# VH-VL binders against Non-structural maintenance of chromosomes element 1 (nse1), part 37

Target 1, 232 residues: Non-structural maintenance of chromosomes element 1 (nse1), of Schizosaccharomyces pombe (q53ek2)
Amino acid sequence: MEKERQDGLSDKHKFILQYIMCRTAGVDNEQVRELVQEQYGETATVEDVINELNNSLHNFDFKIKRVQDQLDGRLTLHFQNLSGDPVSQMATPYPPVQIELMRKIIEWIMKCDDYQYSLTTLQIQKLSRKEMGLAPSVIESHLHTFERDGWLRQREGIWTFTNHALAELDAYLHNEYESNLYECNACREIVIAGYVCDCGYCLHVYCCKHLAHVNCINCNTPWANATVIGRW
Below, E stands for the ipSAE of ESMFold2; O stands for the ipSAE of OpenDDE; V2 stands for 0.75 times the mean of E and O plus 0.25 times the DockQ between their complexes.

## First folded at step 15 (VH-VL; framework fv_ciduvectamig_arm2)

Design g03 (from b05 with heavy chain A106D; at its last look DockQ between E and O 0.54; V2 from the best seeds 0.00; counts 0 for: pae E 3.7 > 2)
Fold by OpenDDE, look of step 15:
Structure g03 (fold): chain C 232 residues (1-232), chain A 126 residues (1-126), chain B 110 residues (1-110)
Amino acid sequence: as target 1 above (232 residues)
Amino acid sequence: QVQLQQSGPRLVRPSQTLSLTCAISGDRVSDDSYAWSWIRQSPSRGLEWLGRTYYRSKWYDDYAVSVKSRITVNPDTSRNQFTLQLNSVTPEDTALYYCARDQGIDAAFLYYFDYWGQGTLVTVSS
Amino acid sequence: QSALTQPASVSGSPGQSITISCTGTSSDVGGYNFVSWYQQHPDKAPKVLLYEVSNRPSGVSSRFSGSKSGNTASLTISGLQAEDQADYHCSSYTTSSTYVFGGGTKLTVL
């Protein structure tokens, strides 16, 4: 690899870092792989570059985090600010009303019934009207903003967290909603798409598929009998 | 660059506690991308993974079944290090002990050891 | 869990290709592709050669390759060189969230 400058990062590393930073909703691992290979050759790995970047970034309370999609295992890289409350940090780009709405949506998602970890547009509108007095059209506009900015995703009117949101809100969710969380026994990340066995063993959909696709490794009960977490 | 520096007693009496420390530089023990493991090596048993500690919004520990009842791996964020405690040692615990960084905890399932300490030979003898 | 099974020793001449096997169970090597290989020279810590069966970290020679079939993983060293004389260890992640190592293989370059 290229010699590090006095600041601990080579120009190529800085370029890669900038590339990741500019994509606020996260960047596909394969895109970064291609970039790394372009810069350093085919023998270079994303892992090594990210490790080196993080070795420098940790001094400034930043980190590049890898996130694995809970369904298909797709990897994305995310630049994270480790200082402060990520929700509070949203105050910079969003008006106070949107920050409050986001907080409420997070709460509603985390406390929703039946392990759904998702909300319909109608549910959000009803709750927002009740608790914030917001009109449906206003809510729709804000939801589109959150979707655009990579915090929420929707499928057929059902809303939940993106991988980016999960990465950014990880500490916040643990702090505020620990009793409402499921963690994957394999990778220790929050589960919003997965299975929970009656014995309490929990896996992401992807983790289940790759690590224990037939039976629970804890009690040997078939996953077919497990409780489904999330709508997917 | 990540470096692991081991320290601790090299002689332990039977039934006492083996204690080792691994100091981390170039990385944080609380980094949620990595785990921090202890591995030992002996002529009779080869390499043997003992346990690990890691942070993922909270601290986790995993231990090998063979030593689970006697082992504790603890992080120290203030000193950026992690420790090994092995209780009730016997001559069978005589080995070269390594600390290592584990690449298995990240969202990517890699599951290998990329950085190692220098090793500490610990002899259990009366 | 029980250690993975490796041959105690293998030998080869410079320029030859040798293969080291690592046999486990369906709970480790056969369970998923989380096998890693390590090279260890005398009085040195192990160095990773391969992870996830066949992936090479940066700085590892292309002479090292890996494969897996069933419960057996294999390390192949092509174009054997004198510096390849070392101990080689396989490792696998297990379904119990633990690691298991092989017994190690001593490679002698003749």
Scores: ipSAE 0.300, ipTM 0.751, lowest interface PAE 2.3, mean pLDDT 90
Fold by ESMFold2, look of step 15:
Structure g03 (fold): chain C 232 residues (1-232), chain A 126 residues (1-126), chain B 110 residues (1-110)
Amino acid sequence: as target 1 above (232 residues)
Amino acid sequence: QVQLQQSGPRLVRPSQTLSLTCAISGDRVSDDSYAWSWIRQSPSRGLEWLGRTYYRSKWYDDYAVSVKSRITVNPDTSRNQFTLQLNSVTPEDTALYYCARDQGIDAAFLYYFDYWGQGTLVTVSS
Amino acid sequence: QSALTQPASVSGSPGQSITISCTGTSSDVGGYNFVSWYQQHPDKAPKVLLYEVSNRPSGVSSRFSGSKSGNTASLTISGLQAEDQADYHCSSYTTSSTYVFGGGTKLTVL
């Protein structure tokens, strides 16, 4: 790779950093790979450029995190601020009541029964009325905002975290909800779409497909008998 | 770009603890894209993976079954290093020891060693 | 002794193609596609040639290729050159989340 200055990051490194920072909801790894090839030539790797950026960024309490989609394995890159309260930083453009709603939705998703790690629109509306006194129209407005801004996603009225939200909330979820989370035994990331064997061995959907024998590696029982985590 | 520089004793007595250090430049031991492994080589056994340490929201370790009861791999973020500690050594632990950067926990599932230290020949004898 | 079986030595003349085998079990080479190959010159650390059976890192000659069938992986070196004289090691990730290596193969270029 090119290093334009003796003692610091090149202007090309700064350009890549700005590209990632401007896309706050995350950037497809392949788009950044193409940009790296354009700036440094065909032999340059995104992995090396991101590593060099992170060496500098860590001194300022920032990093770029690679996130693997739990279903299809697609990689995205996310710029993170390592200091402060992640939930407040994630929800900084929102008024206080909307920040409180986000904290409650996080709690309700993480404490959801039956390994679902997701809530229906009706469940959110009912819980919001009961615990916060919010009208259904207010909830639908706030959910639309969370979806638009890339914090929550839904399919047919079933809501859960985006990959962006998981990246931003990683430390928060570990600190506040340790007893309610599962971690993948292959990649050590939080599981909201995957499988857990009766012996406790847990894999993302993608990791199970990519690594799995027909049986659990830890106890040799079939993955077909494993408990499904999430709704996908 | 990334460089691994090893240091440590070359002679260790049986029953003592073998301790080796691997200093990292061009990367951070806390980089959650990689793991940091120790591998040894002897004429009779060839290359043998011993274990690794890595950071994913917390520190994890994986160890080969053959040494699991005796090995510790420790990160040192302040000095940007990681160490091998192998307890209760015997002459069978005589080998050329390497540290290496491990791709085995990357989200891409690459499972290979891309950068290696220069090697440290350790002799275990009385 | 080693978990993966390689021939102890192979030889070839400049310009020839040679193949080095690496045989394991269903718990490693046969169970996953996480086979890698390393070249090691005398008094040097190993250098990765291939990963995931057949992928070459940047800077590795296209003369090196890899394949796998069942429990056996193969490294093929085409257009053999004098600097290819070295030891070659195979490695596999296992279903027990560990790595295993072959015993190594010494390649002599005649």
Scores: ipSAE 0.391, ipTM 0.738, lowest interface PAE 3.7, mean pLDDT 86
ESMFold2 (binder alone), look of step 15: mean pLDDT 92; pTM 0.943

Design g04 (from b01 with heavy chain V34Y D61N; at its last look DockQ between E and O 0.71; V2 from the best seeds 0.00; counts 0 for: loop charge H2 +3, pae E 3.5 > 2)
Fold by OpenDDE, look of step 15:
Structure g04 (fold): chain C 232 residues (1-232), chain A 126 residues (1-126), chain B 110 residues (1-110)
Amino acid sequence: as target 1 above (232 residues)
Amino acid sequence: QVQLQQSGPRLVRPSQTLSLTCAISGDSVSDDSYAWSWIRQSPSRGLEWLGRTYYRRKWYNDYAVSVKSRITVNPDTSRNQFTLQLNSVTPEDTALYYCARDQGIDAAFLYYFDYWGQGTLVTVSS
Amino acid sequence: QSALTQPASVSGSPGQSITISCTGTSSDVGGYNFVSWYQQHPDKAPKVLLYEVSNRPSGVSSRFSGSKSGNTASLTISGLQAEDQADYHCSSYTTSSTYVFGGGTKLTVL
């Protein structure tokens, strides 16, 4: 690899870092792979470059995190700020009312009934009106902003966290909603799309498909009898 | 470049505790992308995975059934290393011991060992 | 779990292709595509050749390839060279979140 500069990173590493940083919603692992190979040749690996970047970033409370999609297993890389409350950090780009709304939406998602980890537009509007006095049109506007910025995704009016949001909010969610969290027994990440067996064993949809697609590996109960986590 | 440097006694008496250390350079023991494993090798049993430690917001350990009752794998973040303790050793525990970086507990599900220590021959003898 | 089954030894002449088999069970080789292969020279630590049955890490020659059918994984070395003389080990992740290794195969280049 290229010689490191005095700051511990080569120009090529800095370029790759910038590439990742500029894509706030995350970047596909394959795109980064292509970039790494372009910069360093086909023998270079994303893992090595990311590891070296993270070694430098650690000193500044930053990290590049790899996230696997809970449904299809697609890998994305995310630049993370590890310092402080990520929701509070949103205060820079968002007005206070939007920050508060985001906090509430997070809470509503995390505490929603029946393992849904999602909300309908109508639910958000009703709750927001009740608790914040916000008009439906205003809520819709803010939701679009959150969607645009990669925090929330919606399908047919059902809202939940993006992979980027899960990455950024990981520590926050664990700290604030520990009792409301499911973790995957395979990869130890938060589950918002998956299964939980009666024995308590929990897997992402993707993890279940690849590691234990028929029965629970803990108690051998068929996954068909498991509780579904999330709407997907 | 990741490097694993092993250290520890090479001779252990029966019924005592085998202790080894693996110092990590070029990576962090608390990196949530990797796990850190101990593997041993003997002519009679070949390669045998013993256990691992890894960090995912908290520390986890997995152990092989064959040694689960006697083994402890501990991280040391202050020194960026991890250790192996194997209690109540017998001559059957005589082996070449390796530490290794494990790609198994990652979103990529690669499940292989990409970096290895230099190995430490540990002999259990009276 | 019990070790995976490998032939104790295989041999070939330079330029030939050889195959090493690794047979397990439905709880390991047959259960997942998480088979890895390692090359080990005398007095050296194992080096990974393949992961997930057939993927090559950076720096590994294209002469090394892998496949799997049922409970048996295979390592193929094409264009055999003198430096390929070594021990080869297969490994598999298991349904119990553990690793199992084969007994190892000694490859002799004649």
Scores: ipSAE 0.478, ipTM 0.812, lowest interface PAE 1.3, mean pLDDT 90
Fold by ESMFold2, look of step 15:
Structure g04 (fold): chain C 232 residues (1-232), chain A 126 residues (1-126), chain B 110 residues (1-110)
Amino acid sequence: as target 1 above (232 residues)
Amino acid sequence: QVQLQQSGPRLVRPSQTLSLTCAISGDSVSDDSYAWSWIRQSPSRGLEWLGRTYYRRKWYNDYAVSVKSRITVNPDTSRNQFTLQLNSVTPEDTALYYCARDQGIDAAFLYYFDYWGQGTLVTVSS
Amino acid sequence: QSALTQPASVSGSPGQSITISCTGTSSDVGGYNFVSWYQQHPDKAPKVLLYEVSNRPSGVSSRFSGSKSGNTASLTISGLQAEDQADYHCSSYTTSSTYVFGGGTKLTVL
């Protein structure tokens, strides 16, 4: 198919790309697998199609990243812009005060005490009053917006990053928060829900459970004794 | 469509370095979804995994204990390939060498090899 | 690293089912569910049949199935066909962050 090679991407590839791009908070890998099989046949793999898309996207500073949920292992696909300031390029335009608040929340999460990598609503309210002079009602409005837009998630008032945010902020977090950052020794991704052994070996919750091993592979200390990362 | 194409000499003298190259098409050696492994096959040992290289914001290597002191696996991003160097070879290193794409560090943790090169039979003899 | 034990050969008649065993230790087959199986025809590279003990990649026939009990994984091929005549290899990830393979099994279709 020389004609389709000369165009760069086939119409089927463009359809898959469009499907992923339109779902800004990420799309379930299984949904994309079904589309790939529908477009290319049951022997086609999502991995091959995503690889071909990424080869084309690389020249434009875009990428499709597969992200594993740190708790349950569910895979999602995320379209990313790799150029410029990732916080400023998040999917929704925000006024300057909301952008500043997002940068502060990122900082507060990454630097919070006791390996929590999460903040309560009250903690965010106290820090924002102290550092930005914002009223509690303003903070609740902004947090609702960040949750709606898929940047933060919460359970019972405990806020942290979504998988979408982790994917978009990956380079930023590594560049700006290198000394505050834990990486999983199994998959090399940032850990905000997992375990770290005294020897420094670190795993996501899912990676630890999926490996089905009760002791740290590096020092043989039980994972039951490891420091918990995150609140989950 | 991912394809792995191997190249390198088929005869190597004892004590020299065995060097093989695996060229990748349809994917990037720096694709952070995969790793790139070397595996060899001989009648006496069957299939034997030797080591891998992979990129996750920086380059990592894992090597089999049996060859760890002699092996190097390196990427070459400009040529989109990865290489095997095995130092100080003996006739025991005579084998059919494969490169393969490794799923062992993908988010799914499936720990298997989905694409393989065509194989290169390397004989170590004087 | 430890090798996995497979029978050297197995045989079966067309239409029958056969099972190939792969025995390891608690550090590989027994400790993890990261067992994979490969089919290798003469002069060809191996091709994956199963991963994570029992999962079939797209395009692999449902005649191939897998299971594990303790330190032993099994590949079952039902409805044997002449084209199934090949070498079969098992593999596992280990607690030492390496891969190990079985010695291989030659399947003869009678």
Scores: ipSAE 0.400, ipTM 0.726, lowest interface PAE 3.5, mean pLDDT 86
ESMFold2 (binder alone), look of step 15: mean pLDDT 92; pTM 0.942

Design g05 (from b05 with light chain F34Y Y93W; at its last look DockQ between E and O 0.36; V2 from the best seeds 0.00; counts 0 for: pae E 4.0 > 2)
Fold by ESMFold2, look of step 15:
Structure g05 (fold): chain C 232 residues (1-232), chain A 126 residues (1-126), chain B 110 residues (1-110)
Amino acid sequence: as target 1 above (232 residues)
Amino acid sequence: QVQLQQSGPRLVRPSQTLSLTCAISGDRVSDDSYAWSWIRQSPSRGLEWLGRTYYRSKWYDDYAVSVKSRITVNPDTSRNQFTLQLNSVTPEDTALYYCARDQGIAAAFLYYFDYWGQGTLVTVSS
Amino acid sequence: QSALTQPASVSGSPGQSITISCTGTSSDVGGYNYVSWYQQHPDKAPKVLLYEVSNRPSGVSSRFSGSKSGNTASLTISGLQAEDQADYHCSSWTTSSTYVFGGGTKLTVL
């Protein structure tokens, strides 16, 4: 199947780009595939259109990244800003105190005890009072904003990074928290939901299931005995 | 429309370094969805995977055990290409060399090669 | 010598079905579901037919099917056609984090 060729940014390219940009928390890869086929014909592929967009976007320090969910493997597309400090760029419209809180939450998540890579609302409130002097009502307001804007997610009061945040913060986390960071040995992406063997071999939850490994490939120890990373 | 175009010499003398280039169009060598592999083919050995390079926050390499001491696969983002360097070649390195896009680290973990170069026949002799 | 064993050649008549085997070990074909198959016409690069044992990429004919049992994967070509005359290669991911290939099978269409 031959891909549809586009020279420069056409109206169809702009439509696909705008569709992805408007959905900052990510857009389902299959939804974009359907739109690509609608705009360019049945033989067009998402990969070709996204590659053409990325060739143009790279000149402006942007890209579209495909991200796989660490638990269920769902593929989403995310519009990313490649320039500057990701935290500062992410938080440009926020007041300085809120930017500082985000940097602290990142630190607290990355330095959690017991491989949790997540914090309860109460833990965030306690830490922010101790280290920043912030009242609980202020924290709840800021957490709501971070959730709304797609930086943090929670379930039953347990907060961690969204897939969007992990993609945007990738360079920052590697630069600032390399000693606290686990990477999947299958796909080399950061692990906040997965397993690490005593030998150090590490996999996302989905990567472990998808590869159909019952034992660690590096040392042959059962994955059932591995340390769990994250709360999920 | 991903295309892989190979270039490099057809004749290399024993003990020298074999160097081949694979130019990419329709994708970027730094695309963090894929890896970029070299594979060779000879009548006696069939297809043989040699190694790959890929970007995930930094550059990684994987090499076949049989050539690990002699091989380097290098990306060149400015020219959108990747190269094979195979040191200290012998006549046993005579083969048809292919570059290929590798799905082995894509988000789906499919472990196959979807786009291949046209092939470069390299002869190692005096 | 390849890591995966394939028959050197097979033949069949138009309209028939043929099967090509690919036998490995528990460290590759037996331990993973990452077997792929490639068709290669003379003077051309290989083209993928199947991945993950039995999945067809978009655009590959449903005449090509795959299966696995134990350490042996199989490619079946049904409704054999003259243009199916080619070399066929199997490949697998390994516990050593490498790819291995079979020695290849030459299919002759009588």
Scores: ipSAE 0.331, ipTM 0.692, lowest interface PAE 4.0, mean pLDDT 86
Fold by OpenDDE, look of step 15:
Structure g05 (fold): chain C 232 residues (1-232), chain A 126 residues (1-126), chain B 110 residues (1-110)
Amino acid sequence: as target 1 above (232 residues)
Amino acid sequence: QVQLQQSGPRLVRPSQTLSLTCAISGDRVSDDSYAWSWIRQSPSRGLEWLGRTYYRSKWYDDYAVSVKSRITVNPDTSRNQFTLQLNSVTPEDTALYYCARDQGIAAAFLYYFDYWGQGTLVTVSS
Amino acid sequence: QSALTQPASVSGSPGQSITISCTGTSSDVGGYNYVSWYQQHPDKAPKVLLYEVSNRPSGVSSRFSGSKSGNTASLTISGLQAEDQADYHCSSWTTSSTYVFGGGTKLTVL
């Protein structure tokens, strides 16, 4: 690898860092891999570069976090500010009403019944009207904004967190909704798409597929009998 | 660059507690990308993983079954270090002890040790 | 869990290729692709050579390669050099969320 500058990062590392930082919703690990290989050759690894970057970034309360998709295991990299409340940090780009709406949506998702961790457009509209007095068209506009900015995703009118949102809101969710959280016993991340066995053992869809695709590791009960977490 | 510096007593009497410290530089013990492990080495047993501590919005510990009843691995965020406590030691616990950074990153599932301490020979003798 | 099985020793001449095997069970080597290899010189800490069976960290020579079949992982060292004389250890993640190591292999370069 290129010699580090006095500031601890080479120009190539800085370039890679900038590349990641410019993609606020996260960047695909494979894209970064290609970039790393372009810069350092085919023998260079994303892991090593990210480790080196993080060794420098930790002094400034920043971090590049790798996030694994809960369904297909796809890896993305996210630049994170570790200082402060992520939701409060959203106040910079969003008006107060949108921040409040986001807080409520987070709450509604986290407190959803029946392990759904998702909301329909209609549910959001109804709740928003009731609690905030917002018109459906306004809600729709804000939802599109959140989707555009990588906080929420929707499929057929069903809304839930993106991988980016989960990464950014991790600490917040643990602090505010600990009793509403499931954690994966394999990777220790929050589960919004997975299974929970009657014994309490919980896995992401992906983790289940790769680590214990047939039976629960804890009690050997078939996953077919487990409770499904999320809509996927 | 990440560095691990070990410290602690090198002689422990039987039935006492073995205590070691691993000071971290260039990284944070609370970094959720890494785990922090203790490993020992002896001629009779080779390398043996003992346990690890790591942070994922809260602290977790994993221990080897062989020492689970006697071992505690604790982080110290204020000093950016982590410790090993092994209770009720016997001569069989005589070994070269290493601390190491574990790349068992939850999201990437790499599961290897990339940085090691210098090692501490601990002898259990009366 | 029981240690992974490695040959106690292997030897080779400079320029030759040697292979070190690491045999486990379906709960470790055979269960996952989380096998790592370490080189250890006298009075030094182990150094990682390979992770996830065949991936090389930065700075590790391309002479080191890895593979896995069933419950057995293999480390191959091509173009053997005098500096390769060391102990080699395999490791694997287990289904019990623990690490297991092999017994180690002493490599002698003749």
Scores: ipSAE 0.369, ipTM 0.778, lowest interface PAE 2.0, mean pLDDT 90
ESMFold2 (binder alone), look of step 15: mean pLDDT 92; pTM 0.945

